# VH-VL binders against q8ixk2r445to577, part 278

Target 1, 133 residues: q8ixk2r445to577
Amino acid sequence: FFGMLQNKGLTDYCFDYNPPDENQIVGHQVILYLCHGMGQNQFFEYTSQKEIRYNTHQPEGCIAVEAGMDTLIMHLCEETAPENQKFILQEDGSLFHEQSKKCVQAARKESSDSFVPLLRDCTNSDHQKWFFK
Short names: E, the ipSAE of ESMFold2; O, the ipSAE of OpenDDE; V2, 0.75 times the mean of E and O plus 0.25 times the DockQ between their complexes.

## First folded at step 14 (VH-VL)

Design u50 (framework fv_axatilimab)
Fold by ESMFold2-Fast, scan of step 14:
Structure u50 (fold): chain C 133 residues (1-133), chain A 120 residues (1-120), chain B 107 residues (1-107)
Amino acid sequence: as target 1 above (133 residues)
Amino acid sequence: EVTLKESGPALVKPTQTLTLTCTFSGFSLSTFGMGVGWIRQPPGKALEWLAHIYWEDEKYYNPSLKNRLTISKDTSKNQVVLTMTNMDPVDTATYYCAHKLYPGTAFDIWGQGTMVTVSS
Amino acid sequence: DIQMTQSPSSLSASVGDRVTITCLASQGIKYYLAWYQQKPGKAPKLLIYGASRLQSGVPSRFSGSGSGTDYTLTISSLQPEDFATYYCQQHNSYPWTFGGGTKVEIK
């Protein structure tokens, strides 16, 4: 699967990664923004290793969640995906982070007029359901 | 379906406190993503954002007003209240409340505005 | 604070003309930009959000474009009902700020 990763409950919002320095792709938080349909900063690939990859620049970035944290941040991809970079896209659309046993949910970004994907306890909410477009 | 209406005094004396109420229908401010803001416009001048309250009760204020503002919501009454202390003639303006569907979008539905004149 | 500078402050144009209004931010606002139309004595009306998304019910002659610090509102074929003042607004960072407005007068 590849494309724009869209939220079922927030139908106009897609995973978005637009760091301030294009020569330093990693280290920043992934956000949710209005889907523009042009790929680029909203283009992601879901891999057989259960990674969510950002392929716009080299080296490729992979979304990760640090132990004890709930925010999704961009890290460098590794030859073998570490557990903190593995997300199970389930049949119902939930994105399950196996290491933490939590699900990715749309939420408001603190101090910002933006949504972000965060880890939360798994529920049957449409705000925890995702699909590639 | 969605409507907002401002209410409050039309005339305020200098140093008094202004309280404005925004009463709305057609949505609930407990609904995920929803927010209500206050914007004012002095006669013949540009729009100025004052404050915003989100569905999870987080509040933001324009710091240029030096902590004169308080925004609150009463979800059961479908109301958002703005309080502004120490009124001055320069605060004479039309005050609007406006609905915002989601963070990242804009003020899509506005009240008609209420004129507030500050004069002795 | 992010300053929003609109140009021109006023313009006169004929029905059928293409009108462009520019909004310049003092720092990058990442498409967190809206355009509003305000007629005398009325509340503002949302035209465009997310820099380029047309609000439901707004005529297709209105369009928005831009990125970074430089954004434009275009009216492709001016109509009599377009006489109004237009405002841009950034909401990338607090406080949210509006431009000074552009008054469009039909010749």
Scores: ipSAE 0.646, ipTM 0.875, lowest interface PAE 1.3, mean pLDDT 91

Design u51 (framework fv_axatilimab; at its last look DockQ between E and O 0.91; V2 from the best seeds 0.70)
Fold by ESMFold2, look of step 15:
Structure u51 (fold): chain C 133 residues (1-133), chain A 120 residues (1-120), chain B 107 residues (1-107)
Amino acid sequence: as target 1 above (133 residues)
Amino acid sequence: EVTLKESGPALVKPTQTLTLTCTFSGFSLSTFGMGVGWIRQPPGKALEWLAHIYWEDEKYYNPSLKNRLTISKDTSKNQVVLTMTNMDPVDTATYYCAHKLYPGRGFDIWGQGTMVTVSS
Amino acid sequence: DIQMTQSPSSLSASVGDRVTITCLASQGIKYYLAWYQQKPGKAPKLLIYGASRLQSGVPSRFSGSGSGTDYTLTISSLQPEDFATYYCQQHNSYPWTFGGGTKVEIK
């Protein structure tokens, strides 16, 4: 799949990545923002290796969750996807992080008037459901 | 239909504490994403944001008011309460409460406002 | 604190005119910008959120644009009911701040 990764429970909120330095794409948090399709910040690819790739930049970034953390952080993609970069987009729209056994949910970023995707215990909430547009 | 209404005293003496209640219907502040803010407007002047409370019970205040503000909610009564201490004549304004659907959105529904005059 | 400088503070225009109001933030606000319309004696009404998103029920003659620090509200063909005061608001950073307002008056 390729496109904007949108939350089902929120009207028009999409995965967004806007690194401070376009030559340094690693280590920054993925956010949710109003879907707009402007620039390259909201385009991702879901691969056969179960990666969520930020393909509009070289070298390519892959979303990861570091051990013990709940935030989605950009890492470099590798030829074989590391376990912390594997997500299962299920038929019901849930986005399951295999290593942590948790689901991606929309949540408010601390001290901010914005949403971010965070890992949470899996539920049937539409705030944990995602689709490509 | 979402509605909000401000209530409280129309006249307050200097140094007194103002308590304003926002009573709302058509939503619950326990619902994911919801928030209520307080904004004031002195006669003939611009809008000033005062405070905001999110569904998580996280609260934020305008620091220009030197910690005079407290915001709280009572979800069972569909109310948000703003307390403002040490009132001064410069605090004379119309006070509004307003609904916000989600973080990242604007204040989409406002109460009609309540005029509070601070004088001896 | 992010200061919002709104220009002009007032303007005079005729029905049918294109009106442009600008809002300049003292630092980048990442499209966390809303526009409100306020008529005398009434509460503000949300027009635009996310810098460019039209609120439901708002006529399409209203539009918003901009990025970074520079944002604009445009009314493509002014109508009699559009004579009001307009405010921008940033909510990128606490405290949230409003512009000083732009009063749009009949010429």
Scores: ipSAE 0.714, ipTM 0.892, lowest interface PAE 0.9, mean pLDDT 92
Fold by ESMFold2-Fast, scan of step 14:
Structure u51 (fold): chain C 133 residues (1-133), chain A 120 residues (1-120), chain B 107 residues (1-107)
Amino acid sequence: as target 1 above (133 residues)
Amino acid sequence: EVTLKESGPALVKPTQTLTLTCTFSGFSLSTFGMGVGWIRQPPGKALEWLAHIYWEDEKYYNPSLKNRLTISKDTSKNQVVLTMTNMDPVDTATYYCAHKLYPGRGFDIWGQGTMVTVSS
Amino acid sequence: DIQMTQSPSSLSASVGDRVTITCLASQGIKYYLAWYQQKPGKAPKLLIYGASRLQSGVPSRFSGSGSGTDYTLTISSLQPEDFATYYCQQHNSYPWTFGGGTKVEIK
């Protein structure tokens, strides 16, 4: 699976990663922005290791959540995916983070007029359901 | 159909506090993604953003006016209230409240505006 | 604060003309830009959001483009109902700021 990762409960918002420096593509927060349909910073790959991989810039990044945190941050991909980088895309569209036992939910980014994906308790809300387009 | 309407005094004396109420219908400000802002426009001048309140009750103010502004919502009444202290003749303007569907978008539905004149 | 500079401040045009209005931000605003139309005595109307997305119900003759600091609103074939003042607005950072407006007057 690859493409633009969209939220079922939001009209026209996609996972988006736009690092400020092309030479430092890791360490920044993943956001949600209006879907543009052109791939680029909104193009992600869901792998057989349950990673959400970002291949638009080099080196390749993998979305991760550190223990005790709720934000999705871009980290370097590993040869064997660590637990903090594993997201189970469920049949109902839920994106379940294995290490924390929480689900990815759309939320507003603090101090910004923008959306961001965050870990929250799983509630079966459409704002916790995602699909590739 | 989303509608908003501003109400408040048409005349305010210098140093007084202005209280404006935005009454809306067609949405709830407890619904995910909803927001309401206040924008003003002095006669013949450009638009100026004043304050915004989101569905999760987070509030943002124009820093140049922050110490004078308070925005609040009453979800049960479908109202957003703006108060502005220490009014001055330069605050004479048409005041608008406006709906925003989702962060990242523009103000899609506006009230008709209410003219506030500050004079002795 | 991000300063939004709109040009021209006013222009005269005829029905059927192509009209272009520009908006320059003092720093990058990452497509967090909206365009509004305001007729005398009335509230503004949203035309474009996300720099290039046409608001539902707005005629296709309106289009937005741009990136970084430079954005443009184009009206491909001006109609009588399009004579109005147009404003751009950035909402990438607080405080949100509007341009000074462009008045489109009948020639």
Scores: ipSAE 0.781, ipTM 0.905, lowest interface PAE 0.7, mean pLDDT 92
Fold by OpenDDE, look of step 15:
Structure u51 (fold): chain C 133 residues (1-133), chain A 120 residues (1-120), chain B 107 residues (1-107)
Amino acid sequence: as target 1 above (133 residues)
Amino acid sequence: EVTLKESGPALVKPTQTLTLTCTFSGFSLSTFGMGVGWIRQPPGKALEWLAHIYWEDEKYYNPSLKNRLTISKDTSKNQVVLTMTNMDPVDTATYYCAHKLYPGRGFDIWGQGTMVTVSS
Amino acid sequence: DIQMTQSPSSLSASVGDRVTITCLASQGIKYYLAWYQQKPGKAPKLLIYGASRLQSGVPSRFSGSGSGTDYTLTISSLQPEDFATYYCQQHNSYPWTFGGGTKVEIK
């Protein structure tokens, strides 16, 4: 699967990554923003290694969850996907992070007028459902 | 249909506290993503953001006025209240409450506004 | 605070004219930019959100563009009902701030 990764509960909101420096794409938080499909910021791939890959730049970035954190951060992809970069996009639309055993949920970012994907206990909420468009 | 209406005194004396109520319909502040903000506009001047409250009761204030402002919501009554202490003639303005659907969007529905004059 | 500078502060135009209004932010606001139209004695009306998204019910002659610190509202063909004051607003960071406004008057 590839394209815009859109939330079901938050209509018209998609995964978005816009690093401050286009030449240094790792280390920043993935956010949610209005789906536009114009730029490279909203193009992602779900790979056979269970990665959510940001491949608009070289080297390629992969979404990871750092230890003790609930935010999605861009890391470099590796030849073998590390455990903290493995996600399961289930048939019901839930996006499950294997290592933390939590689901990716759309949530408001504190001190910001924006949404972000955060790890939360898995529920049947549409805010935890995602699909590629 | 979303509607909002401001209510409160049209005249306030200096040093007094202004209390404005925003009564709305067509949405609930218990709904994920909903927010209500207050914006004022002095006669013939630009708009100024005052405060915002989200569905989870998170509140934000204009720091230039934050010590004077308090925003609160009563979800059961579909009301948002703004209080502003120590009013001054410079605070004379039309005060608006407005609905904001989700973070990242603008204020899409506004009340008609209520004119507040601060005078002795 | 992020300052929003609109230009021009006022302009005169005729029906059918192409009108452009610029909003410059003192720092990057990452598309968290809305445009409003306000007529005398009325509340502002949302035209554009997310810098380029047309609000429902707004005529297609209105469009928004820009990125970083530089944003533009364009009216492709000015209509009689478009004579009003326009405001930009950033909500990238608190406090949210508005531009000084642009009054579009009849030539």
Scores: ipSAE 0.549, ipTM 0.872, lowest interface PAE 1.2, mean pLDDT 94
ESMFold2 (binder alone), look of step 15: mean pLDDT 93; pTM 0.953

Design u52 (framework fv_axatilimab)
Fold by ESMFold2-Fast, scan of step 14:
Structure u52 (fold): chain C 133 residues (1-133), chain A 120 residues (1-120), chain B 107 residues (1-107)
Amino acid sequence: as target 1 above (133 residues)
Amino acid sequence: EVTLKESGPALVKPTQTLTLTCTFSGFSLSTFGMGVGWIRQPPGKALEWLAHIYWEDEKYYNPSLKNRLTISKDTSKNQVVLTMTNMDPVDTATYYCAHKLYPGRYFDIWGQGTMVTVSS
Amino acid sequence: DIQMTQSPSSLSASVGDRVTITCLASQGIKYYLAWYQQKPGKAPKLLIYGASRLQSGVPSRFSGSGSGTDYTLTISSLQPEDFATYYCQQHNSYPWTFGGGTKVEIK
């Protein structure tokens, strides 16, 4: 699968990676932003190793969640995917992070309508359902 | 309600250092995604972004001014401080601080602005 | 840096007129564009974000459109309180840059 990774509950929002400094492609949080349909900073690839890859610039980025954290951070991709970079896209649209046993949920930033993906306990909420478009 | 207010106004001599404090209410810079930026506007000219700081102490500076700018926060006091060294008459402007929405990356609530005049 | 060019630099209009302001980016900005309104002696006010999304509390006569490098702010029926300077801002690429502004004056 590849394309824009869109939320079922927040229908206008997609996974987005557009760090402030393009010379530092890794280390920043993945956000949710208005889907624009042009790929680029919203273009992701789901791989057979269960990675979510960002291939817009070299070196390639892979989404990871560090132990004990709930935020999705861009890391460098490795030849063999480490456990913190593995997500299972399930039949119901849940994006399950294997290492933590939690699901990716679209969440509001407090005091605004801005949004980010976070790890939360798995529920049947549409805010935890994702699909490639 | 989110509000921000800049210190000043200020009269600065050429080569001196400018220090401006932004005091805010209605949000915390310990809250995920929150940030504060500084923007200036010389009389009759366009807006120019200077710097911003986010909840995790991440700092970003306009590259054209990076060597002159320092931004810091005091989360317990709800304050963000901008320091700009080696002031020149061309730096005369109204300086604004504004609430920055990190995921959206736009300035939704602005302070009233403070006039900084650089003159000998 | 991404240069943002606004046209026109100024325009004269009457109440009830349709006003169109254009913002041109030197490279594609992927809908990461905001529009601000600034009245004399006041701070800017956010009108539109994400190129086309109206900020809460902003009248529906304001609309934004565009894609790639070309973006437009439209005021469908100008009101007395709309006489102001309007700025676009790209937030796709660091450093964030603003357009030169468009002053909407009474005709």
Scores: ipSAE 0.012, ipTM 0.620, lowest interface PAE 8.0, mean pLDDT 85

Design u53 (framework fv_axatilimab)
Fold by ESMFold2-Fast, scan of step 14:
Structure u53 (fold): chain C 133 residues (1-133), chain A 120 residues (1-120), chain B 107 residues (1-107)
Amino acid sequence: as target 1 above (133 residues)
Amino acid sequence: EVTLKESGPALVKPTQTLTLTCTFSGFSLSTFGMGVGWIRQPPGKALEWLAHIYWEDEKYYNPSLKNRLTISKDTSKNQVVLTMTNMDPVDTATYYCAHKLYPGRPFDIWGQGTMVTVSS
Amino acid sequence: DIQMTQSPSSLSASVGDRVTITCLASQGIKYYLAWYQQKPGKAPKLLIYGASRLQSGVPSRFSGSGSGTDYTLTISSLQPEDFATYYCQQHNSYPWTFGGGTKVEIK
């Protein structure tokens, strides 16, 4: 699977990663922004190792969640995917982070006028359901 | 269809507290993603954002005015209330409430505005 | 606070003219930029959101562009109903801030 990773419950919002400069692609939070259909900062690949890869820049970035945290942060991809970078895309569209036992949900970023993907207790909400477009 | 309307006093004396009510229809502030903000405009001047309230009851204020402002919502009445203390003649302005669909989008539907004059 | 500097403060134009209004942010705002049109005695009307997206019902002669700190609103062929004051707004960071406005007047 690859493409724009869109939320089922939100009209026109996609995973988006826009680092402050193209020479520093890691360390920042993934957000949700208006889908533009042009790829680039909204183009992600779901791999056989259950990674969500950001392939627009080199070296490639992989979405991760640090222990005890709920935010999705861009890290460098590794030859063998670490557990904190593995997300199980389920048949119902849920994106399950097995290390934390939580699901990725659309939520408002504190102190910002932005939606972000966050780890939350799993529910059957459409705001926890995702698909590639 | 989303509509909003501001109500409150047209005249306020210096040092008094202003209370403005925004009554709306076409959406609920318990609905995921909804928000309502307040913006003012002194005669002949630019727009100034005052405060915003989101559906989860999180509140944000312009830091220049934060100690004077309180925003609250009554979801069952479809109302958002703004209170501003210690009014001064420089606070004379048209006050607007406006709807926001989702974080990341701007104010898409505005009330007609209500003029508030502060003078003795 | 992010300062929004709008240029020019006013301009005179004729029907059919191409009009460009610029908005400069004091720091990067990541496309969290809107443009509004305000006619005398009326509330502002949203024209553009996300820096370049046309609001439903707004004529195609209006367009927005830009990135980082520099954004522009263009009216490709000015019509009589376009004489108004235009405002940009950033909502990337609190407090949300507006530009000083650009008044588009009949020449």
Scores: ipSAE 0.641, ipTM 0.879, lowest interface PAE 1.5, mean pLDDT 91

Design u54 (framework fv_axatilimab)
Fold by ESMFold2-Fast, scan of step 14:
Structure u54 (fold): chain C 133 residues (1-133), chain A 120 residues (1-120), chain B 107 residues (1-107)
Amino acid sequence: as target 1 above (133 residues)
Amino acid sequence: EVTLKESGPALVKPTQTLTLTCTFSGFSLSTFGMGVGWIRQPPGKALEWLAHIYWEDEKYYNPSLKNRLTISKDTSKNQVVLTMTNMDPVDTATYYCAHKLYPGRHFDIWGQGTMVTVSS
Amino acid sequence: DIQMTQSPSSLSASVGDRVTITCLASQGIKYYLAWYQQKPGKAPKLLIYGASRLQSGVPSRFSGSGSGTDYTLTISSLQPEDFATYYCQQHNSYPWTFGGGTKVEIK
């Protein structure tokens, strides 16, 4: 799977990565923004190792969640995906983070006029359902 | 259909507090994603955003005016209220309330606006 | 705060003319730009959102383009009902800011 990773409940919102420095792709939070359809900062690949890879820059970034945290952060991809970078895209569209046993949900970022994907207890909410377009 | 209408005094004296009410229909501020903001426009000048409130009661204020502004909602009455303290003649403007779906979005539906003149 | 600069501040054009209005942001806004039309004595009306998406019910002669910091509203063939002031707005980051407006007067 590859393309724009869109939320089912939050229509027209896509995974989006726009770090302030184009030469530094690591360490910033992944956000959700209106799907623009131009690829680039919204283009991701879901791999056989269950990674969500950011394909706009080299070296490629991989989405990770640090232990004890609930935010999705961009890290460098590794030859063998570490546990914190593995997400299971299930048939119902849920995106399950194995290490934490939680699901990725579209949610409001506190004190910011934006939505972000973050880990929450798994529910059958459309805000936890994702698909590639 | 989403509709909004502003109400409040047409004339305010300097130093007084302005209270404006936005009454809306076609949505509820208890519904996920819904928000209402206030924008003003002095005669012949550009639009200026003032404040916004979302369904979860999260509030945002223009930093240049934050110490003067309070926004609140009454979900059961379908109303959003803006209060602005210490009015000055430069605050003379048409005040609009407008609907926004989801944080980070545009204003899609606007009220007709209410003119507020600040004069002694 | 993100500053939005519109140009020109005003223009006069004839019916059938192609009109372009530009909006420059002081930093990148990721296509989170809306265009509004305001006729005298009326509230603003949404024309375009997400820099290029046409609002339902808006005539196809209106189009938006741009990326990064530079955005343009184009009216391909100006009509009498297009007399209005046009405003851009960034809704990428707090606080939300509007451009100074461009008044389009039909000659």
Scores: ipSAE 0.346, ipTM 0.789, lowest interface PAE 3.3, mean pLDDT 89

Design u55 (framework fv_axatilimab)
Fold by ESMFold2-Fast, scan of step 14:
Structure u55 (fold): chain C 133 residues (1-133), chain A 120 residues (1-120), chain B 107 residues (1-107)
Amino acid sequence: as target 1 above (133 residues)
Amino acid sequence: EVTLKESGPALVKPTQTLTLTCTFSGFSLSTFGMGVGWIRQPPGKALEWLAHIYWEDEKYYNPSLKNRLTISKDTSKNQVVLTMTNMDPVDTATYYCAHKLYPGRTFDIWGQGTMVTVSS
Amino acid sequence: DIQMTQSPSSLSASVGDRVTITCLASQGIKYYLAWYQQKPGKAPKLLIYGASRLQSGVPSRFSGSGSGTDYTLTISSLQPEDFATYYCQQHNSYPWTFGGGTKVEIK
């Protein structure tokens, strides 16, 4: 699967990554922003290793959740995906982070007028359901 | 449809506290994604954002107004209240409340505004 | 605080003219920009959100563009009902700030 990764509960919001420098893609938080249909900063690939990969800039980035955290951060991709970079996109649309046993949920970013994907206890909420468009 | 209406005193004396109420319909401030903000405009001047409250009861204030502002919501009455202490003639302005659907979007539906004059 | 500088402060134009209004942010605002129209004695009306998205019910002659610190509002063919003051607003960081406004007078 690849394309714009959208939330079922939020009309027209897509995974979005706009690094400050195209050559420094590591360390910043993934957000949710209005889908613009241009690809680029909103274009992601779901791989056979269960990675959510960002190929728009070089080097390629992979979304990860660091130990003890709930935020999705851009890391460098590795030859073999580490556990913190593995997300299971389930049939019902939930995005399950195996290492933490939590689900990706749309939420408001602290101190910001932005939505962000965060790890939360799994529920049947549409705000935890995702799809590629 | 979404509607909002401001209410409060038209005249306030210097040093008094201003309390403004925004009464709305067409949405609930307990619904995911909803928010209400306050914006003011002195006569002939630009718009100035004052405060915002989100559905999860998180509150944000313009720091240039120091500790003068308090925003609160009463979800059962569909109301948002703004309190501003120590009023001064420079606070004379039209005060608006406005609806905001989601983080990342902007103020889409505005009340008509209420003029507040601060004078002795 | 992010300062929003609008230019010009005022302009006069004829019906049918193309009008461009510019907003310059003191730092990058990542497309968290809106444009409002305000007619005398009335509340502002949202025209554009997300820098380039037309609000429902707004005529297609209005368009927004830009990125980083530089954003523009364009009216492709000015109409008599477009007499108004236009404001940009950033909401990338608190406090949210508005530009000083651009008054459009139709000749």
Scores: ipSAE 0.719, ipTM 0.891, lowest interface PAE 1.1, mean pLDDT 91

Design u56 (framework fv_axatilimab)
Fold by ESMFold2-Fast, scan of step 14:
Structure u56 (fold): chain C 133 residues (1-133), chain A 120 residues (1-120), chain B 107 residues (1-107)
Amino acid sequence: as target 1 above (133 residues)
Amino acid sequence: EVTLKESGPALVKPTQTLTLTCTFSGFSLSTFGMGVGWIRQPPGKALEWLAHIYWEDEKYYNPSLKNRLTISKDTSKNQVVLTMTNMDPVDTATYYCAHKLYPGRALDIWGQGTMVTVSS
Amino acid sequence: DIQMTQSPSSLSASVGDRVTITCLASQGIKYYLAWYQQKPGKAPKLLIYGASRLQSGVPSRFSGSGSGTDYTLTISSLQPEDFATYYCQQHNSYPWTFGGGTKVEIK
């Protein structure tokens, strides 16, 4: 699967990665923003290694969650995906982070008028369901 | 259809506390993504944002007025209440409440506004 | 606080004219920008959100563009009902701030 990764419960919100410095792609939080349909900073690939890859720049970025945290951050991809970069896209659309046993959910970013994907206890909420467009 | 209406006193004396109520229909402020804000406009002047409350009960205030403002919601009554302490003649303005569907979107539906005059 | 500088403060134009209003933010606001129309004695109405997206029901003659710190509202062919004051608003950072407004008077 590849394309714009959209939330089922939020009309017109997509995974978005637009770091302040395009030459430093690592370490910043992935956000959710209004889908623009042009790919670019909203284009992601779901790989056979269960990675969510950001392929618009070199080196390629891979979404990760650090131990004990709930935010999705951009890391460098590795030849063999580490456990913190593996997300299981389930048949119902949920993104399950196996290492933490939690699901990716749309949520409001603290102190901001913006949405972000965060790890939360798994539910049947449409705000935890994702699809490529 | 989303509708909002402001209510409160038209006249307030200096040093008194103003209480404004926003009564709405067409949505619930317990629904994921919903929010209500308060904005004011002095006669002939620009719009000024005062406060915003989100569905998860997080509250944000304009720092220039934070010590004077309290925003709260009563989801069972479909109301958002704004209180502003120590009113001054410079606080004379039309006060609006407005709906916002989701973080990242704009204030999409506004009440008609209620004029508050502060004078002795 | 993010300061929003809106220009011009006022303008007069004829029906059919192309009107451009600009909004300059004191720092980058990442497309968290809205445009509102306010007619005398009425509440503001949302025209554009996300810098460039038309609110449902808004005529296509209205368009928004821009990025970073510089944003523009354009009315491609001014109509009599477009007499109003226009405001930009950023909501990238608290406190949310509005521009000073642009009054459009039809000649």
Scores: ipSAE 0.772, ipTM 0.912, lowest interface PAE 0.8, mean pLDDT 92

